# Designs tried in a protein design chat: VH-VL binders against q0atu2. Part 293

Target 1, 119 residues: q0atu2
Amino acid sequence: MLDKKARIRTSREYRNVFEKGKRLSGRFLIIYYVENALDNNRFGFITNKKIGMAVIRNRIKRQLRAIVREYQGQVKNKHDIVLVARAGIGKSSFEGMEKDYIAIMKKAGLFARNANKID
Below, E stands for the ipSAE of ESMFold2; O stands for the ipSAE of OpenDDE; V2 stands for 0.75 times the mean of E and O plus 0.25 times the DockQ between their complexes.

## First folded at step 14 (VH-VL)

Design zc12 (framework fv_daclizumab; at its last look DockQ between E and O 0.89; V2 from the best seeds 0.00; counts 0 for: pae E 2.2 > 2)
Fold by ESMFold2, look of step 14:
Structure zc12 (fold): chain C 119 residues (1-119), chain A 119 residues (1-119), chain B 106 residues (1-106)
Amino acid sequence: as target 1 above (119 residues)
Amino acid sequence: QVQLVQSGAEVKKPGSSVKVSCKASGYTFTSNYMHWVRQAPGQGLEWIGYINPSTGYTRYNQKFKDKATITADESTNTAYMELSSLRSEDTAVYYCARTDEWYGYMDVWGQGTLVTVSS
Amino acid sequence: DIQMTQSPSTLSASVGDRVTITCSASSSIGYMHWYQQKPGKAPKLLIYDTSHLESGVPARFSGSGSGTEFTLTISSLQPDDFATYYCQQFDSYPLTFGQGTKVEVK
């Protein structure tokens, strides 16, 4: 689980990322990201009902949180980042989501240059 | 049942203004962004802009920034678009449409409002 | 601005035909949406996120593509399918539509 201070909490915080941020699509994910005025990153997670029933959506969110937690130390600071599940994500494996996250974060330039083992 | 019901057709003279309404029902009005799209006679679709109904935040296609003003009234679940300084080339059908939150596709459309600008 | 060019602009077809419409983007995009519009009616969402059918859309419709090239296919055209079709992106501002493809009776 992500630490409480690394979570986007309020509707206003989420809307700021949508309204002010950049977006970038991967195979299973879309990310929205914007610089924040903090010294840390914050992450948010979005699914909709087209992804599946609530148990499926909650499972996907848990898997994405685990992936983000694994790599959070490699993310450049001062960003609010929202991960949005694409419609096909329910058919992906954990490894598939993880690979997609790494690729998107590299493409967005959000991984620090000292990120080890990131392709 | 989700519906967007627009105001009726308008005939206006050049130089005047018009305000088109779009009343939403069947969903939480403030949970989605409301977009406006125009279609000139025999032509394709052109995005005008959107509003966040909960805050009044707007974003416009630069082509329409000085032509259209988008507003919303939470108390009546109604979005509005005002067109100013009307010219004959503003003759079109104007649609309101909501997007599915973060996904950027228009899943519900109003029936359209024909605005005719002529002497 | 991402420009969307649909091909063909007009397509004459008969009931039972396989119909393919192409949407070309001026730069790479991650997803494409498709709408159907009949005369005097509002557009209707057909396909979202490139390949997923909206509820109530017949299975004869399909979408595919990536990068700059996307396709809408109707596997066996039915009388209800004579309409104009639009592709749409929202990878970047402004939101843009293709110019439309009219599918008409041969």
Scores: ipSAE 0.536, ipTM 0.867, lowest interface PAE 2.2, mean pLDDT 90
Fold by OpenDDE, look of step 14:
Structure zc12 (fold): chain C 119 residues (1-119), chain A 119 residues (1-119), chain B 106 residues (1-106)
Amino acid sequence: as target 1 above (119 residues)
Amino acid sequence: QVQLVQSGAEVKKPGSSVKVSCKASGYTFTSNYMHWVRQAPGQGLEWIGYINPSTGYTRYNQKFKDKATITADESTNTAYMELSSLRSEDTAVYYCARTDEWYGYMDVWGQGTLVTVSS
Amino acid sequence: DIQMTQSPSTLSASVGDRVTITCSASSSIGYMHWYQQKPGKAPKLLIYDTSHLESGVPARFSGSGSGTEFTLTISSLQPDDFATYYCQQFDSYPLTFGQGTKVEVK
């Protein structure tokens, strides 16, 4: 599980990322990202009912958290990043989600230069 | 059940101002962003801007930054758009439309408000 | 700004026809949304996220595409489908729509 300090938790924090941040779309995910004034990164996760039932949405969030946790140490510092799950993600495998995450984060330039798990 | 109801048609003189209202019902007003879109007669759709009703944060199309002012009243679940210094070119049907914030599609639209500017 | 060009601007077709509308974006985008608008009425969300039908939309509608090229297809045009269709992007501000494609009776 992601450390609490590594999570976006308040509506205000989420809104800030949406309103002030940049966005990039992947196959299954859209990421919104903005620099923060902290020494750590924070991650948020968004799903809606179009993804599926609550059980499915929770599964997706759990999987995305696992992916984020796996690559957390390779992400550039001082960013708030929100992962928005798109409608098609429900049909994706975990590996597919992971691949999409890596691809979109690379495109956003959010991985550190010396990242070694993303190549 | 979810619907947006806009104020009635307006006929205005050049140089005057008009304020169009959009009342939301059937959902939590502050949970979604409210967009405004115009459509000149026989023309396509043009995005004006949006407001976060919970905070009042707005984002405008640069083209309308000096033309439109978007506000919201949480107590009445109503969004407003004021158009200033009206010109004949401002003649159009103006729509309010709800988004699911993160997902960018406008799933609920008001019925539109015709604003006619004529001398 | 991301400009989107729909093709064709006007399409004359008959009931039962297969209709295809294209939307080309000036830059690569992740997803395209489509709206249907009938005269005197507000736009209606038709397809979201490129290929997902909004609730209540008939299965004869479909969407596809990626990058800069997207399509809306009506497999068998019905009388209720004569309308103007718009594509829309949400990848960057300002949000932009295609100029519209009017599907009219041949």
Scores: ipSAE 0.768, ipTM 0.926, lowest interface PAE 0.7, mean pLDDT 95
ESMFold2 (binder alone), look of step 14: mean pLDDT 94; pTM 0.958

Design zc13 (framework fv_daclizumab; at its last look DockQ between E and O 0.71; V2 from the best seeds 0.78)
Fold by OpenDDE, look of step 14:
Structure zc13 (fold): chain C 119 residues (1-119), chain A 119 residues (1-119), chain B 106 residues (1-106)
Amino acid sequence: as target 1 above (119 residues)
Amino acid sequence: QVQLVQSGAEVKKPGSSVKVSCKASGYTFTSNYMHWVRQAPGQGLEWIGYINPETGYTRYNQKFKDKATITADESTNTAYMELSSLRSEDTAVYYCARTDEWYGYMDVWGQGTLVTVSS
Amino acid sequence: DIQMTQSPSTLSASVGDRVTITCSASSSIGYMHWYQQKPGKAPKLLIYDTSYLESGVPARFSGSGSGTEFTLTISSLQPDDFATYYCQQFDSYPLTFGQGTKVEVK
């Protein structure tokens, strides 16, 4: 699980990212991101019923958190980043989600060009 | 049932202003963003802007930033759009539409309000 | 701004026909949404996230595409399907729609 400090927790924090941040769409995800005034990055996760039943939504969130955690050290500092799961993510593999996340983050300039999976 | 009900048709003189209302019911008003879209006679759809009823935050199409003012009243579950300095080119049907927060599709629409501007 | 171009602007077809509408974006986008509008009525959400049917939409409707090219398909056109269809992007502001495709009776 992500450290408490690395999580967006309040509705206000989510809204701030949505309203003031930039947005990029991937194959399964939309990422909203904005600079913060902290020394760490914070991540948020959004799913809705279009993704599927609660069990599916929880699985997706768990998988996304795992991906984010794995690459956390390679993300540029001082950002609030919200991952919005789109309808198609329910049919994707974990590897597909990971690939999409990496692609979007690189496109956003939040990932180092040489970002690789941490072994 | 989720529903958006707009105010009735308006006939206005050039130079005047008009304020169209959109009353929401069947859902938590502040849980979704309210968009406004216009459609000139025989033409397509054109996005004007949106408001977050919870915070009052607005975003406008640059084309309409000096034409439209979008507001919301949480106590009455009503969104408003005021058009100023009306011209004949502002003649159109104006729609309010709800988005599913982060997901960007407009799943519920008002019935539309015809605003006619003529001398 | 992301420009959305639909093709064709007008389409004449008969009941039972397979109908395909295309929407091209001036820039790569993640998802396309589609709306159906009948005369004198508000638009109705038809397809969201490129290929997912809104609740109540018949299975004869489908959507596909990626990047800059997206399509709406009606496998077998029904009388209730004669309408104008719009694509819409939400990737960047301002939000933009295609100019519309009117599906009319041949």
Scores: ipSAE 0.769, ipTM 0.927, lowest interface PAE 0.7, mean pLDDT 94
Fold by ESMFold2, look of step 14:
Structure zc13 (fold): chain C 119 residues (1-119), chain A 119 residues (1-119), chain B 106 residues (1-106)
Amino acid sequence: as target 1 above (119 residues)
Amino acid sequence: QVQLVQSGAEVKKPGSSVKVSCKASGYTFTSNYMHWVRQAPGQGLEWIGYINPETGYTRYNQKFKDKATITADESTNTAYMELSSLRSEDTAVYYCARTDEWYGYMDVWGQGTLVTVSS
Amino acid sequence: DIQMTQSPSTLSASVGDRVTITCSASSSIGYMHWYQQKPGKAPKLLIYDTSYLESGVPARFSGSGSGTEFTLTISSLQPDDFATYYCQQFDSYPLTFGQGTKVEVK
């Protein structure tokens, strides 16, 4: 559900966020983020084989995409943001991931001051 | 079988340099970062730095910034670390280690290369 | 720099003992990795992301902790477990390891 312009697509784009960005850890997620030179945000998603089998990893990515889509209008522009699933994420509910995402994004200062209140 | 095979032990005189190699096999060389870690005799582990083998981007521990140079050759799946201006305190075992950059654990290590610096 | 202080630095133990190694960070970190190293050998990843066992690591190993305090536990020490153990942080550069805890035969 994320538009193509809002996706980090290449290995080099992902690794630029790792190499140049900041990192914050939550309970189920880690985010990496860096300012970009675009007029928009881009999002990327990372899992690895230690998280689980492919069907589990794909489910996690779909859930994270849905969470990002829900809140993308509140995110300050001009950022590349990579969400990394921690090993324990499979034990979380969707709501748990969502709460963790909100907390991390607030701590990172990535929600716009006056975008809107949640709900 | 993922493995990292390092070059053999070296005995060097003070003031000289040494180049240690780390040949990767059993995975896509550019899919992971390569780190170098030092262990002086009877001592703990010290992180030297990493390389992104896709682009050659490096990051160094400030302690080793002017001592170590990390490079990679994608065509031979080999990472290198060169140590310059060797002194007796540079005597150590030097390890290469593969890292999933997003998670930061070193899941595969080379066997180590002993570099001995003596008059 | 985040300093990692392991406790104890050395311990003597017998087969069957419960062994606990603590790693204290100088500032809060999100998670911890643990390595086992035997003399003359490279370190081996033991635990990642605080509490998850690397493939092939026996279930007698466990990890826990948060913030500044992390623990590696061996529930019943086996002969293969006499080694030095290192914690490692990945929250900030430079990456740092604890100074090591040597577990040796009593």
Scores: ipSAE 0.838, ipTM 0.921, lowest interface PAE 0.7, mean pLDDT 92
ESMFold2 (binder alone), look of step 14: mean pLDDT 93; pTM 0.956

Design zc14 (framework fv_daclizumab; at its last look DockQ between E and O 0.77; V2 from the best seeds 0.75)
Fold by OpenDDE, look of step 14:
Structure zc14 (fold): chain C 119 residues (1-119), chain A 119 residues (1-119), chain B 106 residues (1-106)
Amino acid sequence: as target 1 above (119 residues)
Amino acid sequence: QVQLVQSGAEVKKPGSSVKVSCKASGYTFTSNYMHWVRQAPGQGLEWIGWINPSTGYTRYNQKFKDKATITADESTNTAYMELSSLRSEDTAVYYCARTDEWYGYMDVWGQGTLVTVSS
Amino acid sequence: DIQMTQSPSTLSASVGDRVTITCSASSSIGYMHWYQQKPGKAPKLLIYDTSYLESGVPARFSGSGSGTEFTLTISSLQPDDFATYYCQQFDSYPLTFGQGTKVEVK
């Protein structure tokens, strides 16, 4: 689980990322990202009822948090990043989500140059 | 149950201004962003801008940045769009539409407000 | 801006026909949304995230595509389906719609 300081927590913080950040679409995810004034990255996760029942949404969030936690050390500092789970993510495997996350984060240029955990 | 009800049709002279209202019901007004979309007679849909009803933060299509002013009143669950310096080319049906900002589709629309600008 | 071009602009078809509408984006986008609009009425969300039907939309509607090419298909056109259809993107500002495809009776 992500540390509290590594999480976007308030609606205001989330919408700040939406309003001022950049957007990139992946196969299952959309990421919104913006620089922050902190010394750490913060991650947020968005799901809606289109994905499925609450149990499914919670599973997806749990899986995405696990993925983010796994790779957080390779992400460039001082970013607020929101992961938006799209409708199709419910049918994806964990590996598929991970692959999508990596791909979209690479496309966004959010991985550190010396990152060695990513493909 | 979720619905958007817009103000009635307007007939205006060139150079005047008009303010169209969009009252939301059936959901938490501040939980969604509100878009405004224009449709000239016999033409397609044009995005004007959106507002965060919670904060009043807006984003405009550059085409309408000097034409439209979007506001919201949380106390009345009403979004507004004011059009200034009206011209005949501003004649159109104007729609408000609710969106989940993270997903970008407009799932609930107002019935539209016809604004006619004529001498 | 991302321009979206629908094809065709007008389509004449009969009840029971298979109808396909295409939407081409000037740049690659992640997802396409589709709306149905009938005369004198507001647009109605039809398909979201390229291929998912909004609640209440008949199963004869489907969507597909990726990158710059997307399609809306009606497997068997019904009388209630004669309308104008619009594609929409939210990958970048400003939000843009296709110019519309009017499906009319042959």
Scores: ipSAE 0.872, ipTM 0.948, lowest interface PAE 0.6, mean pLDDT 95
Fold by ESMFold2, look of step 14:
Structure zc14 (fold): chain C 119 residues (1-119), chain A 119 residues (1-119), chain B 106 residues (1-106)
Amino acid sequence: as target 1 above (119 residues)
Amino acid sequence: QVQLVQSGAEVKKPGSSVKVSCKASGYTFTSNYMHWVRQAPGQGLEWIGWINPSTGYTRYNQKFKDKATITADESTNTAYMELSSLRSEDTAVYYCARTDEWYGYMDVWGQGTLVTVSS
Amino acid sequence: DIQMTQSPSTLSASVGDRVTITCSASSSIGYMHWYQQKPGKAPKLLIYDTSYLESGVPARFSGSGSGTEFTLTISSLQPDDFATYYCQQFDSYPLTFGQGTKVEVK
């Protein structure tokens, strides 16, 4: 579970990331990201009904939270980051989602320099 | 059930302005962003920009930032686009379209408004 | 700006033909959306996120691709399918469309 400080919670916070942030797409994810004025990162998660029923959407969100938690120590601080699950994510394995997250975070320049030492 | 109904065709002289309306029904107007797209006669589609109807915040294609002004009126569920300093090259059909902005496709379109600029 | 070039620009076909339209992006993108437009009417979403059919779209339509190359296929052209088709990206600003492919009767 992500710490309460590390999550985007309000509609206004999400809206700010969409409106002011940068956007990058991967195979299973889209990320939106913007600098914040905090000492820490915050993460948000978006799914829609095209992905599946609520049980499926909740499972996807739990998997994404687990991936983010695993790598959060390697993310450059002071960013609000929203992960958007694409329509095809339900067909991906956990490893596929993880690989996609790593690739897109590297592409965005959001992993710290030492992230290149991780498999 | 979800509908976008646009104002009627307009014939304008060069140098004047026009304001096209787009009235939404069948959904919560402020839950989605509204985009504007133009199509010159016999031509393809070109994106103009979007508005967040709840705040009035806008983003424009740089080509149109000095030509188009997008606004919205939450009380009437209506988005507007004003074109200024009209030239004959502005003759086109103008569409409004609803998106889920996290996913980036336009799932509902207005019927289009023909704006003709001629002497 | 990500420029998208559709090929062919115009395609003459008969009912029953397999029709393939290609959309090439100037740089790698993560997804492609496809729209159908009939004369005098607004565009209609056909395919979202490269390969997923919008509700109510006939199964003869399909989409595929990755990177810079994407295709829309109509497996057996029907009379209702004579129209212009557009690809669209919003991977980066500005949102852009391909120039269109007109599918017309032979």
Scores: ipSAE 0.616, ipTM 0.870, lowest interface PAE 1.4, mean pLDDT 91
ESMFold2 (binder alone), look of step 14: mean pLDDT 94; pTM 0.960

Design zc15 (framework fv_daclizumab; at its last look DockQ between E and O 0.84; V2 from the best seeds 0.00; counts 0 for: germline match VL .462 < .500)
Fold by ESMFold2, look of step 14:
Structure zc15 (fold): chain C 119 residues (1-119), chain A 119 residues (1-119), chain B 106 residues (1-106)
Amino acid sequence: as target 1 above (119 residues)
Amino acid sequence: QVQLVQSGAEVKKPGSSVKVSCKASGYTFTSNYMHWVRQAPGQGLEWIGYINPSTGYTRYNQKFKDKATITADESTNTAYMELSSLRSEDTAVYYCARTDEWYGYMDVWGQGTLVTVSS
Amino acid sequence: DIQMTQSPSTLSASVGDRVTITCSASSSIGYMHWYQQKPGKAPKLLIYDTSYLDSGVPARFSGSGSGTEFTLTISSLQPDDFATYYCQQFDSYPLTFGQGTKVEVK
């Protein structure tokens, strides 16, 4: 469960990440990220109707939240980060999404020291 | 039915300005960003910029930063683009186009507005 | 700025032909969008995220590619497909389009 403080909640908060942040594409994900003025990270999740029906989109969001929760302790603080599901994500396994997330976060420089260490 | 209807063709003299309108219907106007794209006669497409219609936040192609001003009026569901200091090179068809900001494709286009600049 | 170069600029083809249009980016990008434009009409979204057809686009259209090289293919050209095609990147600002590929009757 991501803490309430670790969630991007409003449209304005999401759009701030889009408007002022950087973006990087992975195989199944796109991330948008920007420094925030808080002491913690916040995460947001975007799917659209082209990915699939609501049941599929909700499952993908749940899986992405689980991945983020697992690695959140390794993420540098003070960032708002939005994970955007690409159209091909429905063909990925959970492990494929997880691998893609790790690779993108490393490329963005968002993992703290020892980012290559995987538990 | 989602629709973008633009104002009619304009004939202008060098040094003058023009304001093109783009009225949206069939969706919540503030749920998407609005882009402007130009196409000179017989030429390709060139991105001018976008607006977040809920806040008025804009981003411009640096080429057009001092030429174009993009605005929106939420109360009339209308986006505008004003071109200043018109020159003959500004002769083009100008399109408005809707996008979901996270994915960056323009899924609905206006019919285009021809702006002709001649002496 | 990421420059998008389409090849060919003009292509003469007959109904039934396989048509392939290439879009080359000046640097690596994550995905590509494609548009179709007929004379006197606005562009129309055709393919998003490299390979996914927009709603109502016939199955004879397909897209592929990665990195700097992307293609649009029409497997069996139909009369309705004579048009100009544009690729578009959204990887970095400014957004850029390819210069266009006109597919015309031979």
Scores: ipSAE 0.824, ipTM 0.917, lowest interface PAE 0.8, mean pLDDT 92
Fold by OpenDDE, look of step 14:
Structure zc15 (fold): chain C 119 residues (1-119), chain A 119 residues (1-119), chain B 106 residues (1-106)
Amino acid sequence: as target 1 above (119 residues)
Amino acid sequence: QVQLVQSGAEVKKPGSSVKVSCKASGYTFTSNYMHWVRQAPGQGLEWIGYINPSTGYTRYNQKFKDKATITADESTNTAYMELSSLRSEDTAVYYCARTDEWYGYMDVWGQGTLVTVSS
Amino acid sequence: DIQMTQSPSTLSASVGDRVTITCSASSSIGYMHWYQQKPGKAPKLLIYDTSYLDSGVPARFSGSGSGTEFTLTISSLQPDDFATYYCQQFDSYPLTFGQGTKVEVK
């Protein structure tokens, strides 16, 4: 599980990312990202009922957290990043989600130059 | 039942101002962003801006930054849009519309308010 | 700004016809939303996230597309479907709509 300090936790923090950040859309995800004044990155996760029942939404969040955790060491520092799960993600495989995450993060230029798990 | 109810039609002289209201019910007012969209007679939809009712944060279409002022009153679950220095080309139906900020589709609309500007 | 151009602007069709409306974005976008508007009424959300029907929307409606090209299709036009349809993007500000496609009786 992601460290507490690596998580966006308050509504204010989420809103700040939405209002002040940039956004990019992937196949299953939209990411919102903004620089923060911290020494670490923070990640947030958004799902809604359009994705499916609570069990599905929780599964999706769990999977996204796993993906983020796997690649967090390769993400440029000092960013707040919110992953928004879109309607189609419920039908996606874990590998599909991972691929989408990598693609969208690359497009956003959020991976460090020395990242070695994204190629 | 989620509902947005707007104030009634307005007839205004050029140079005057008008303030349209949008009262929300059936949901937590501060949990969604409120957008304003206009539609000139026989024309398409044009986005004006939005407000976060919980914080008052607003974002405007540059085209309307000097025309429209969007506000919200949490105590009455009402969003407002004031149009200043009215001109004939401001004649339009103005809609308020609710969004889940992360997903960007407007799932609930007010019934619209016709603002007619004529000398 | 992302401009979106719908085609056609006006479409004359008969009940039972297959109707296709296209929306072209000036830049690549992730998802397209579609609205239906009838005269004197507010727009109604029809399709979200390119291909998902909002609650209560008949199955004869469908959406598809990616990048810069998106389509709304009505497999068999019904009397209740005569209306103006708008596409909308939320990828960048300002939010923008297509100019609309009026589906009218032939």
Scores: ipSAE 0.783, ipTM 0.931, lowest interface PAE 0.6, mean pLDDT 95
ESMFold2 (binder alone), look of step 14: mean pLDDT 94; pTM 0.959

